# Designs tried in a protein design chat: VHH binders against q9p7j3. Part 188

Target 1, 174 residues: q9p7j3
Amino acid sequence: MILPLFPETQVHVFVYENVSNCAAIHEQLISQNPIYDYAFLDAATILYKKQVYSAIIRALEDRRDEQMKTKTIHSEVILSLSPKTEISSAFRQFSMTKKSKNIVVVKIDSKLTEEEEFERLDKLVEGNRVEFSDEELQKLIDFKVLKKNYKLDPSTLENPLASILSSIALRGYS
Short names: E, the ipSAE of ESMFold2; O, the ipSAE of OpenDDE; V2, 0.75 times the mean of E and O plus 0.25 times the DockQ between their complexes.

## First folded at step 15 (VHH)

Design da84 (framework vhh_6qgx_2; at its last look DockQ between E and O 0.85; V2 from the best seeds 0.00; counts 0 for: pae E 3.0 > 2)
Fold by ESMFold2, look of step 16:
Structure da84 (fold): chain B 174 residues (1-174), chain A 124 residues (1-124)
Amino acid sequence: as target 1 above (174 residues)
Amino acid sequence: QVQLVESGGGLVQAGGSLRLSCAASGFTFKGYAMAWFRRAPGKEREFVATISWRGSSTFYTDSVKGRFTISRDHAKNTVSLQMNSLRPEDTAVYYCAAEPGYAVFNTASEYDYWGQGTRVTVSA
């Protein structure tokens, strides 16, 4: 996909359900295996497409402006989902873990078409690909986790999108 | 409640300039991406420009690049569109729009807050 604010940066987002090998993927991420150079997110924390795209845009702006706090653009996406500035908290809250069951996978600066990137990723992930859509994300979300991560109260729970997007945008600037 | 009020439209000769302004109220202007759209007579609303909430990222439709400049002023809660080298095909009603967070897409359906519009007419 082409983002209006970054027209020369190709981004792909994939969603997998019922992933059986998150522990193996996690080991590869810890080992910094370059084949696994993606952002692996726990789908239990993602309710909206715009949530993911806003984190991507925040990370890309920070990279352009030399304001990144983490080592890679993909780790910066994970940080950018968080309303907090602490890197370890963001990873704890949003990253795929060994116990994750459903994941959202982001590739930034892809030189491949979506189908080509999918073919590569599908060799790494043992699970079922579903559409990256608000409809599918709503089936995978854990609302208790979402509420905790973004400190949502009853006044925002009916439509939390604006609160979540504002948290991503305003982190460090309030 | 949320209000966006455009001003600065009018009649201008081709080659001339206008500056549109949009005053925002009823929400925290910080954290919102802002955009301009336009509707020519008998046509659908089309994207013109967007600016990120910090003002550091902008994007323009191809037909206005180099001629139009979007900017924002957090102290005054305004977004502006400087329109130079105007052409008759720029004739339209111009609308200010807002969306929380970042402007991820350039389609009208992604913006929930709209102004009433200001008319720009560019004569030959």
Scores: ipSAE 0.412, ipTM 0.733, lowest interface PAE 3.0, mean pLDDT 89
Fold by OpenDDE, look of step 16:
Structure da84 (fold): chain B 174 residues (1-174), chain A 124 residues (1-124)
Amino acid sequence: as target 1 above (174 residues)
Amino acid sequence: QVQLVESGGGLVQAGGSLRLSCAASGFTFKGYAMAWFRRAPGKEREFVATISWRGSSTFYTDSVKGRFTISRDHAKNTVSLQMNSLRPEDTAVYYCAAEPGYAVFNTASEYDYWGQGTRVTVSA
């Protein structure tokens, strides 16, 4: 899809459940295999589509404005999900781990259609694709992890989306 | 209490210009995307323009591209819409809106706060 704020950048987001090879994927990411040029997120940390898209927009703005803190746009997306400025913290909070079972995969600057990109990614991920929707994400979320990552309290839990989006937008800004 | 107050509307001839302003109170613009919407007589409210909270990204509906410019002033908690080369079809009530974080889809339902609107009338 195309984000209105970045009309020249094609973005694809995929959701997989019951992924059996996260450990193998993780090893490829560590080795910086170029065919794994995606942002692999733990679905347990994602509640809303807008959460992911907001992180993408933040990353794209930072890239455009030459303010990226990480090496790649995909790693920047991971960082952008976090309210913390520390890269290591962001990765611990939001990136796929060897123990992950459900994942959200983000591709930025794709030259392929969504279907073509899916076919490529499907060769890498051994799991079941589900719809990228709030409904499906809500089935995969770990609220304990979500609350921890964004320091949600009873007052912010009334509207967790607003709190999450504010955290993403204001990371690094006092 | 959160409040968005639009101003700057009025009657203008085709080809003329207006500058709308929206003043926010009860909250800060920091961390909020801002947008302008409009509702023409007999039509549904439609998106006009949005600006990211940083002010570094903007997006416009096709019909106003090249003619309208959205901007914001963090110090004053205001967002503005410079409207040039106005056309009769631009006649509408213009609304200011605010959304925490980033406007992703630019639909009205994304925006949490709304102004009461300011009327813009463009005569032929």
Scores: ipSAE 0.885, ipTM 0.936, lowest interface PAE 0.6, mean pLDDT 96
Fold by ESMFold2-Fast, scan of step 15:
Structure da84 (fold): chain B 174 residues (1-174), chain A 124 residues (1-124)
Amino acid sequence: as target 1 above (174 residues)
Amino acid sequence: QVQLVESGGGLVQAGGSLRLSCAASGFTFKGYAMAWFRRAPGKEREFVATISWRGSSTFYTDSVKGRFTISRDHAKNTVSLQMNSLRPEDTAVYYCAAEPGYAVFNTASEYDYWGQGTRVTVSA
């Protein structure tokens, strides 16, 4: 996908359900294996595709403005999902874990086509690929996790998307 | 009672300029993208321009790029559209709109808050 605010940047987003090798992927991420240079998110934390795109745009905005807080654009996407500025809590809340079962994978600045990235990822991820759509995401979300990560209360639960998206854009700027 | 109120429309000759303003009340729109849309007679709403809450990210539809400038003022809770080198085809009702986060797809269906519009007529 090409984002209107960043038309020079190629963006690919992939969704996998029933992933059996999350522990192995997590080990590769800890060892900083360059083959795994993607943002690996726990699908339990993602409600809408616009949530992912908003985090991507926020990360790209911070990179352009030389305001990145992490070392890579992919880690910046993970941080950008968080309503808070603390890096370690963002990773704990949104990154895939050894126990994750469903994941969202983001690739930015790919020199490969979407199809070529799929071929690469299908070798790394042992799971079933599904469409990146709001319908598919809402089968994978854990509303208790979402509520905790974004500190949603009864007033914001009526329209959680607005609260989530605005917090992504606002983070650090009150 | 969230309101977006547009002003600054009017009649202008081709090649002229107008500055539209949108004042928000009842909500601060923190973390919201603000946008301008327009609707010509007999047509659907067309995206014109958007600005991120931080103000550092903007996007314009091709037909107005280089001629229009969007800006926002947090203290006044306003968004503005400076329209230069106006053309007869810019004749439309201009609407202010807001969406949470960032403009991703630039479609009218993404926006939950809308003003009533301000009319711009550009004569040949």
Scores: ipSAE 0.767, ipTM 0.883, lowest interface PAE 0.8, mean pLDDT 91
ESMFold2 (binder alone), look of step 16: mean pLDDT 83; pTM 0.854

Design da85 (framework vhh_6qgx_2)
Fold by ESMFold2-Fast, scan of step 15:
Structure da85 (fold): chain B 174 residues (1-174), chain A 124 residues (1-124)
Amino acid sequence: as target 1 above (174 residues)
Amino acid sequence: QVQLVESGGGLVQAGGSLRLSCAASGFTFKGYAMAWFRRAPGKEREFVATISWRGSSTFYTDSVKGRFTISRDHAKNTVSLQMNSLRPEDTAVYYCAAEPGYASFNTASEYDYWGQGTRVTVSA
């Protein structure tokens, strides 16, 4: 996919449910294996497609402006999901863990087509692919995790879209 | 009660300039992507330009690149569209639109908040 604000950048987003090998993937991420150069997110933290796209655009804006706080664009996407500036807390809140069951995977700057990336990822991820849609994400979200990560009160939790998206855009600016 | 109000429209001769402004009422622009769309007589809304909240990322439709400049003023809570070298085909009602976070696409359905529009007429 091409985003209007960054038409030069290729973006792919994939969703997997019922993943059985998260511990193995987590080990590869900790060892920084370049084959796993993707943003691996816990789907329990993602409610909307716009949430992911907002984090991607924020990360791309920070990269262009030479304001990245992390080593890679994919780690910057993870940081950009967080309403806070603390890198370690963002990774704890949004990254896939060895106990994760459902994941969202982001690839930026791929030279491969979406189909070729699917084929590559299907060899790395032991789970079922589902559509990247608000409907599918809503089946995988953990609202207690979402509430904690974005500091939502009960009334905001009933319609959190604007609050989440604004938090992503305003990180560091209040 | 969120409301966007456009101003600055009018009549100009081809080659002239206009500056459109959009002000928010009932909320602040903080954390919002802002965009301009236009609708020519008898046609559908088309995308013109968008700007990220921090103002460092912009995108323009090809027909206005180099002629139009989108900008925003955080202190005044406004977004502006400077239109230079106007052409008769720029004649349209211009609409301000807002969406929390970042706009993923240059389509009208991406934006939840809209103004009522301001009319621009460019004479040959």
Scores: ipSAE 0.647, ipTM 0.818, lowest interface PAE 1.4, mean pLDDT 89

Design da86 (framework vhh_6qgx_2)
Fold by ESMFold2-Fast, scan of step 15:
Formats: structure tokens, sequence, C-alpha cells
Structure da86 (fold): chain B 174 residues (1-174), chain A 124 residues (1-124)
């Protein structure tokens, strides 16, 4: 996908359900294996595709403005999903874990096409790829996890999207 | 109640300039992208420009790029559109709109908050 706000940046987002090797992937991420230079997110934390794109745009905005707090654009995407500025909390809340079953994978600045990235990811991820769509994401979300991560109160539970998206753009600025 | 109110429209000759303003009340739109759309008679709403909450990210539709400038003022809770080198084809009702986060696709359906519009007429 090409984002109007960052037209020079290639963005690919993939969704996998029923992933059986999350523990193996997690070990590769801990060891900082460069082959795994993607943002691996737990799908339980993602409500809408706009949430992922908003975090990507926030990360690209911070990179352009030389305000990145993490070492890679992919880790910055993970941080950007968080309503808080604390890096470790963001990773704990939004990153894939050994226990994850469904994941969202983000690749930025790929020189590969979407199809070529899928072929590469298919060797890394043992799961069923589904469409990156709001319909598919709604099947994978864990609402109690979402509520906790974004501190949703009863008034925002009816329309959580607005609260989530505004917090991504606002984080650290008033 | 939440309102977006546009002002600054009017009649101007081709080559002229106008500055549109949008005042928000009842809500601060913190963390929201602000945008301008326009609708010519008999047409659908067309995206014109967007600005991020921090003001550091903007995007313009090709037909206005280099001629229009979007800006926002957090203290006044306003967004403005400076329109220079106006053309007859810029004639439209101009709408202010807000969406949470960032503008992704720049489609009217993304936006939940809308002003009632201000009319701009550019004569040949």
Amino acid sequence: as target 1 above (174 residues)
Amino acid sequence: QVQLVESGGGLVQAGGSLRLSCAASGFTFKGYAMAWFRRAPGKEREFVATISWRGSSTFYTDSVKGRFTISRDHAKNTVSLQMNSLRPEDTAVYYCAAEPGYAIWNTASEYDYWGQGTRVTVSA
C-alpha cells in the first residue's frame, strides 16, 4: 500500500491466523535475527486496519522528524500503537508472544512486492494467511485486552476506535 | 455540542486569493486529523487537503498542490486553508472535516465530523 502522507514509503501488512510456531518466531525476535525485521503484532490487540495504518504513519512521522525512540522503524510501529511513551510497556502490550495464535505482520521499506514478501513470510510463519480487512480483524480481537491496553472506560466502549486512533496521534503531545 | 463552522468564502476573480477558516467548538479534536473537502454543484465531495495533529504532516490533492496551504492553531481550535491563484474550477462549497488519528485514504466516509460548508465562487 502507498500512504498519501508518505508516498515514497512501501508498506505491507499481513494477517495470519492459527499460527503454530509463535514460540519459535519469538526466540528469533529476542535474538534480533535480521531476517525477522518486521513488526510482529498480536492480533488480539488490533481492532481495525486503520489502527495499524495510524501507528505506521505515526512511526513514519517520528522517523522523518528525527523523533524515533527505538532502533528500527518496525519497533517504532509497535511503540506507536501504545497510548504511552514507555517502550517496554508498548512491546509487552502489542508484540507477538510465545502464546500468540493470530498475528499481524508489518513490513516497511520493502524492496519486494507484496507477493514476494508473502513468499518470504510463508517460510517464517506457520499459519493461515487471511485478508487484512476489518472483517477478518474483528474475528481475532480480544476485547478485554484492547480495553486494558487503551484504558477504555464505559463511555468509550461504545465507540473505541476514535479513542484509540486519537491516542496514537496524540501520544507525547498536547 | 460538537460543531465545526466554516467561514471566509465568497466571490473572487480568477487569480485571486481567499482564506477559509474552520472553528471547532464543544470538542478539542486532540489527536485528530483535520481536512478540507469541496463539492461542486452536482458532484460528490472531493478531498482537498489534510493536516495531522502536530501540523508536521500535510497532504494535498494534485489540483491544488502549490496553490493551497492548510494550517491549524491549537490555541484557537481552528484549521485554515489559504487559497492562492484561484481558478474557476475551484468553485465549490468547502467543508471542514475531522477524523481521529491520521488521514489514511482521504475519502469522505472516513470522517465523522463535518461542517455545514462555506461557498467559494471564482469568476473568469
Scores: ipSAE 0.764, ipTM 0.884, lowest interface PAE 0.8, mean pLDDT 91

Design da87 (framework vhh_6qgx_2; at its last look DockQ between E and O 0.90; V2 from the best seeds 0.81)
Fold by ESMFold2-Fast, scan of step 15:
Structure da87 (fold): chain B 174 residues (1-174), chain A 124 residues (1-124)
Amino acid sequence: as target 1 above (174 residues)
Amino acid sequence: QVQLVESGGGLVQAGGSLRLSCAASGFTFKGYAMAWFRRAPGKEREFVATISWRGSSTFYTDSVKGRFTISRDHAKNTVSLQMNSLRPEDTAVYYCAAEPGYAIYNTASEYDYWGQGTRVTVSA
């Protein structure tokens, strides 16, 4: 995808359901294996395409402005999903875990096409790729997790889009 | 009651300049992207420019890039569009709009808040 605010940045987002090897992937991430240089998110935390794209844009803004708080752009995407600035909390809330079943995978600055990245990821992820769409995401979301991560009250939980997106853009600036 | 109110439109000769302003009231739009759209007679709304909450990210449609500048002022709760080197093709009603987060698709359907518009006429 090409984002109007960052037209020279290549962005790929993939969604996998029924992933059987999350524990193995998690081990590779802990060992910092460069083959796994992606943002691996738990799909239980993602409700909208715009949520992911907003976190990507926020991370790209912070990289351009030399305000990244983490070491990689992919780590910065994970942090940028959080309404708070605390890094370890953001990773606990949004990252894939050993027990995850459905994941969202983000790649930024790839020199590969979307199809080439899919071939690469298909070798790393043992699951079924589905379309990156609001419809597919809404099948995988855990509303209890979403409510907790964004501190949604009952009135915003019924239509959380504006609250989620504005908190991503606003984080650390008021 | 949330309102966006545009001002600054008028009649100007080709090559001239106008500054449009959009004043928001009833809501601060914290964490919202602000945008300008325009509608020429007989056409649909088209995207013109957007600015992020921090003001550090902007995007312009190709036809206005280098001629128009979007800016925002948090203290005044306003967004402005400085239009230079105006052309007859810029004749339109200009609308201020807001969406939460960032401008991703730059389409009118993504915006929930709109002003009533201010008319800009550029004579040849």
Scores: ipSAE 0.817, ipTM 0.906, lowest interface PAE 0.6, mean pLDDT 92
Fold by OpenDDE, look of step 16:
Structure da87 (fold): chain B 174 residues (1-174), chain A 124 residues (1-124)
Amino acid sequence: as target 1 above (174 residues)
Amino acid sequence: QVQLVESGGGLVQAGGSLRLSCAASGFTFKGYAMAWFRRAPGKEREFVATISWRGSSTFYTDSVKGRFTISRDHAKNTVSLQMNSLRPEDTAVYYCAAEPGYAIYNTASEYDYWGQGTRVTVSA
């Protein structure tokens, strides 16, 4: 898809459940295999589509404004999900781990159609693709992890989306 | 109480210019995407322009590109819409809107807060 704020940048987001090879994927990421040039997120930490897209936009703005804190746009997306400025914390909070079962995969600057990109990614991920929707994300979320990551309390749980989006937007600006 | 108050509307001849302003109170613009919408007589409300909370990213509907400019002032908690080369089809009530974080879809339903609107009439 194309984000209106960044019309020249194509973005694809995929959701996989019951992934059996997260450990193998993780090893490839550690080795910085260029074939795995994606942002691999733990789906247990993602509740809304806008959460992901907001992180993407934040990362893209930072790249454009030459304010990225990480080496790659995909790592910047992971950082951008976090209300914390520490890169290591962001990765611990949101990045796919060896123990992950459900993941959200983000591709920035894709030159391929969504279907073509899926075909490539499907060779890397051993799991079941599901729709990228709030409904499907809600089935995969760990609310304990979500609450911890964004420090949600009873007052903010009334509208967790607003709190999450504010946290993403204001990281490093508070 | 969150409040958005639009101003600057009025009657103008085709080819003329207007500058709309939206003043926010009850919250800060920091962390909020801002947008302008409009509703022409007999039509549904439509998106006009949006600006990210940082003010570094903007997006316009095609019909206003090159003619309208959205900007914001964090210190004053205002968002503005400079409208140049106005056309009769720009006649509408213009609304200011605010959304926490970033605007993704630029649909009316995406924005949480709205102003009462300011009327812009462009005569032929």
Scores: ipSAE 0.900, ipTM 0.943, lowest interface PAE 0.5, mean pLDDT 96
Fold by ESMFold2, look of step 16:
Structure da87 (fold): chain B 174 residues (1-174), chain A 124 residues (1-124)
Amino acid sequence: as target 1 above (174 residues)
Amino acid sequence: QVQLVESGGGLVQAGGSLRLSCAASGFTFKGYAMAWFRRAPGKEREFVATISWRGSSTFYTDSVKGRFTISRDHAKNTVSLQMNSLRPEDTAVYYCAAEPGYAIYNTASEYDYWGQGTRVTVSA
């Protein structure tokens, strides 16, 4: 996918359910293995495609403007999902953990087609790929986690998209 | 509540210029991406341009690139479309639209809020 605002940057997003090897992937991320250079997100924290794309755009804007706060563009995506500026909190709340069951995986600056990137990623992830869609994401979300991460009011929880998207966009600008 | 009111439409000769403005009311302007769409006679609405909430990122449909400039003013809660080198095929009703956060797809269905439109007629 190429986002209109960043037409020179190819992005791919994959969703896996029933992942059995999150602990092994986590070890590789800690070891900074370059083969695992993706953003691995816990799908329990992601309700909308626009949530992920908004974080990607925010990360890309910050990279372009030399305002990134983290080491890599993929870690910047994880930070950009958060309404707060504190990096370790963002990773704790949104990143895949050893105990994650379902994940969303983001690749930025891909030189591969979606199918080619999938072939490489599928060698790393022991799980079942599902469509990156609001329909599939809604099956994997934990609404208690979503409410906590974005501090959604009861009335906001009824229509949370605008509140979530505003939180991502406004982080650090309130 | 977001309310969008377009202004600045009118009749302009081909080759001329026109500046459209869209006034947003309420406090929702901060944190919203803004866009212009247009509807030519007998056509569906089509995307023209978008600007990120901070004004730092823009995107234009190919037919207007280099001729139109989108801008925004947070102090006045306005978004503008400077339209230069106008052509008869630019004749349309122009609509201002708003989406919380970032606009992703540049489709009409993406945007939450819409103005009522301002008419632009470009005569030969």
Scores: ipSAE 0.663, ipTM 0.852, lowest interface PAE 1.4, mean pLDDT 91
ESMFold2 (binder alone), look of step 16: mean pLDDT 84; pTM 0.859

Design da88 (framework vhh_6qgx_2; at its last look DockQ between E and O 0.86; V2 from the best seeds 0.00; counts 0 for: pae E 2.6 > 2)
Fold by ESMFold2, look of step 16:
Structure da88 (fold): chain B 174 residues (1-174), chain A 124 residues (1-124)
Amino acid sequence: as target 1 above (174 residues)
Amino acid sequence: QVQLVESGGGLVQAGGSLRLSCAASGFTFKGYAMAWFRRAPGKEREFVATISWRGSSTFYTDSVKGRFTISRDHAKNTVSLQMNSLRPEDTAVYYCAAEPGYAILNTASEYDYWGQGTRVTVSA
């Protein structure tokens, strides 16, 4: 996928359900294995495609403007999902953990087609790929987690997307 | 209540300039990407330009690159479109639009809030 604001940057997003090897993937991420250079997100925290793409755009803006707070663009995506600036809190809230069951996986600066990137990723993830769509994401979300992560209240529950997207955009710039 | 009000449209000869303005109220302006779209007679609405919430990222449709400039003013809660070197093909109703956070694909369906439009007519 090519984002109009960053037309030179190829991005792929994949969703897996019923992942059996999150603990193994987590060990590889801690070991900084370059084969696992993706953002691995817990799908329980993601309700909308726009949520993920907004975090990607925020991370790309911060990289371009030399304002990244983390070491890699993929870790910056994880931070960018958070309404708060604390890096460790963002990873605890949004990153895949050893106990995650469903994940969203982001690759930025890909040199591969979507199919080619999927073939590489599919060797690493033991689970069932589903479409990256609002319909599939709604099946995997934990609404209690979403409400807590973004401090959604009754006034925002009718249109939670606007509150979530504004939180991503305004982090650090209130 | 969210309000977007465009102004600055009118008649102009080819080669001339116009500056469109969009005043925003009823929401936190700083948290929104802003865009201009246009609808030519007999055509569907098309994307013209967008500017990120901070003003640091802009994107333009190819037909207006180098001629149009989008800008925003957080103190006045306005977004503007400076249109130079106008052509008859730029004749359209121009609409201001707002999207919380970021505009991803710059399609009309992404935008929640719309102005009523301002007419621009460019005569040969």
Scores: ipSAE 0.452, ipTM 0.761, lowest interface PAE 2.6, mean pLDDT 90
Fold by ESMFold2-Fast, scan of step 15:
Structure da88 (fold): chain B 174 residues (1-174), chain A 124 residues (1-124)
Amino acid sequence: as target 1 above (174 residues)
Amino acid sequence: QVQLVESGGGLVQAGGSLRLSCAASGFTFKGYAMAWFRRAPGKEREFVATISWRGSSTFYTDSVKGRFTISRDHAKNTVSLQMNSLRPEDTAVYYCAAEPGYAILNTASEYDYWGQGTRVTVSA
């Protein structure tokens, strides 16, 4: 996908359900294995396609403006999902863990096509690929996790989209 | 009560300039992208320009690049469109719009809030 705000940047987003090797992937991420240079998100935290794209745009905006708080663009995407500036909290809330079952994987600055990235990721992720769509994400979301991560109350929980998206763009600015 | 109110439209000759303003009231639009769309007589609404909350990210449709500049002022809760080197094909009703987060695809359906529009007529 090409985003109009960042037309020079190639973006790919993948969704996997029923992943059996999250512990192995997590170990590769901790060891900084360059083969795993992706943002690995817990799908329990993602409700909408726009949530992921908003975090990607926020990360790209911060990179362009030389305001990244993390070491890589992929870790910056993870941070950018958080409504707060505290880095370790963002990673605990949104990153894939050893216990994750469903994941969303983001690749930025890929020189490969979406299909080529799928071929590479399918070798790393032991799970079922599903479409990156609001419908598929709705099957994987954990609303208790979402509510806690974005501090949603009953009045916003029924339609949290605006609150989630605005918090991503606003984080650290007022 | 949330409103977006456009102003600054009018009649201008080709090569002239106009500055459109959009004033937001009833809501601060913190963390919202703001955009301008236009609809020419007999045509569908088309995207013109967008600006992020921080103001550091902008995008323009090809036909207005280099001629139009979008800006926003948080203190005044306004977004503006400076239109230079106007052409007859820029004749349209111009609409201010807002969506939470960032503009992703710049389609009208992404935007939750809309103004009533201000008319711009550019004569040859």
Scores: ipSAE 0.778, ipTM 0.889, lowest interface PAE 0.8, mean pLDDT 91
Fold by OpenDDE, look of step 16:
Structure da88 (fold): chain B 174 residues (1-174), chain A 124 residues (1-124)
Amino acid sequence: as target 1 above (174 residues)
Amino acid sequence: QVQLVESGGGLVQAGGSLRLSCAASGFTFKGYAMAWFRRAPGKEREFVATISWRGSSTFYTDSVKGRFTISRDHAKNTVSLQMNSLRPEDTAVYYCAAEPGYAILNTASEYDYWGQGTRVTVSA
């Protein structure tokens, strides 16, 4: 996928459910295995496609403007999901853990087609790929976690998308 | 109440220029992507240009690239559209729109707030 705001950057997003090897993937990430050059997100924390894409755009803008807070674009995506400026907090909030079962995987600067990228990623993730859609994400979300991550209250729960997007956009600016 | 008010429209000859402005009130520009749309006679509303809330990213529809420039002023809560080298096919009512966060798909349905529009007429 090409985002209009960043036409020179190809982005792919994949969703997996019932992943059995998150612990193994996590170990590879810790060891900084270049084969695992993705952003691995806990699907329990993602409710909307626009949430993910907004984080991606935020990260890309920060990279372009030389304002990244993390080492890699993929880690910046994880940070960009968070309303908090603390990197450790962002990772605790949104990053895949050893105990995760459902994940969202983001690839930035891909040189491959979506299908080709999937074939590569499918060798790394032992789970069932599902459509990247609001409908499928809604099945995987933990609303308790979502509410906590974005401090949603009864007033903002009427339109959680707007609140989430504002939180992402305004991180570090308010 | 949220309000977007467009201005700057009018009659101009082909090759001429206009600068549209949109003044926002009732909400903060911070955290909102802004966009311009237009609706030509007998056609559906179409995307023209968008700018991120930070103002550092822009995107234009192909037909206006190189001729139109979108910009924003956070201090004044305004978004502008500089239109140069205008063509008769640019004739339309131009609308300002606001969206929380970032513009992703640049579809009208993504934008929450809209202005009343300002008419631009380009004569041959």
Scores: ipSAE 0.873, ipTM 0.931, lowest interface PAE 0.6, mean pLDDT 96
ESMFold2 (binder alone), look of step 16: mean pLDDT 83; pTM 0.851

Design da89 (framework vhh_6qgx_2)
Fold by ESMFold2-Fast, scan of step 15:
Structure da89 (fold): chain B 174 residues (1-174), chain A 124 residues (1-124)
Amino acid sequence: as target 1 above (174 residues)
Amino acid sequence: QVQLVESGGGLVQAGGSLRLSCAASGFTFKGYAMAWFRRAPGKEREFVATISWRGSSTFYTDSVKGRFTISRDHAKNTVSLQMNSLRPEDTAVYYCAAEPGYAISNTASEYDYWGQGTRVTVSA
């Protein structure tokens, strides 16, 4: 996808359901295996395509402005999903865990085509690839997790999109 | 209740300048992207420019890049469009629009809030 605010940045987003090897992937991430240089998100935390793209844009904005709080652009995407400034909390809230079942995978600055990244990821992820669409994401979301992560109250629960997206852009700025 | 109100339109000769302003009331638009769109006589609404909440990220359509500058003032709850080196093809009604988060698409249907527009006429 081409993002208007960062037209030179290559962005790929992949969604996998029924992943059976999350524990193995998690171990590779902890060991910092460079083959796994992606943002691995728990799909239980993602409701909209715009949520992921907003976090990507926020991370790219912070990288451009030399305001990144984490070591890699992929870890910055994970942080950028959080409405809070606390790094460790963001990772606990949004990162794939060894108990995750459905995941969203983000790749930024790839020199590979989307098809080539699919081929590489299909070797790492033991699950079913599905379309990155609001329809597919809505099948995987955990609304209790979403409510907790974004501190949604009864006034925002029925249509949380604006609250989620604005909190991503606003975090740390008045 | 929530309103975006544009001002600053008018008649100007080719090569001239105009500054459009959009004042938001009833809502602060914290964490929202602001954009300008325009609709020329007999045409569809087209994207002109967008600015992120912190103001450090902007994007312009090719036909106005280098001539127009979008800016934002949080204290005044306004977004402005400085239009220089105006051309007859810039003649249109200009609309202010807002969407939560960031501009991911330059498509009018993605924006939640709209002003009623301000008319700009550029004579040859």
Scores: ipSAE 0.786, ipTM 0.891, lowest interface PAE 0.7, mean pLDDT 91

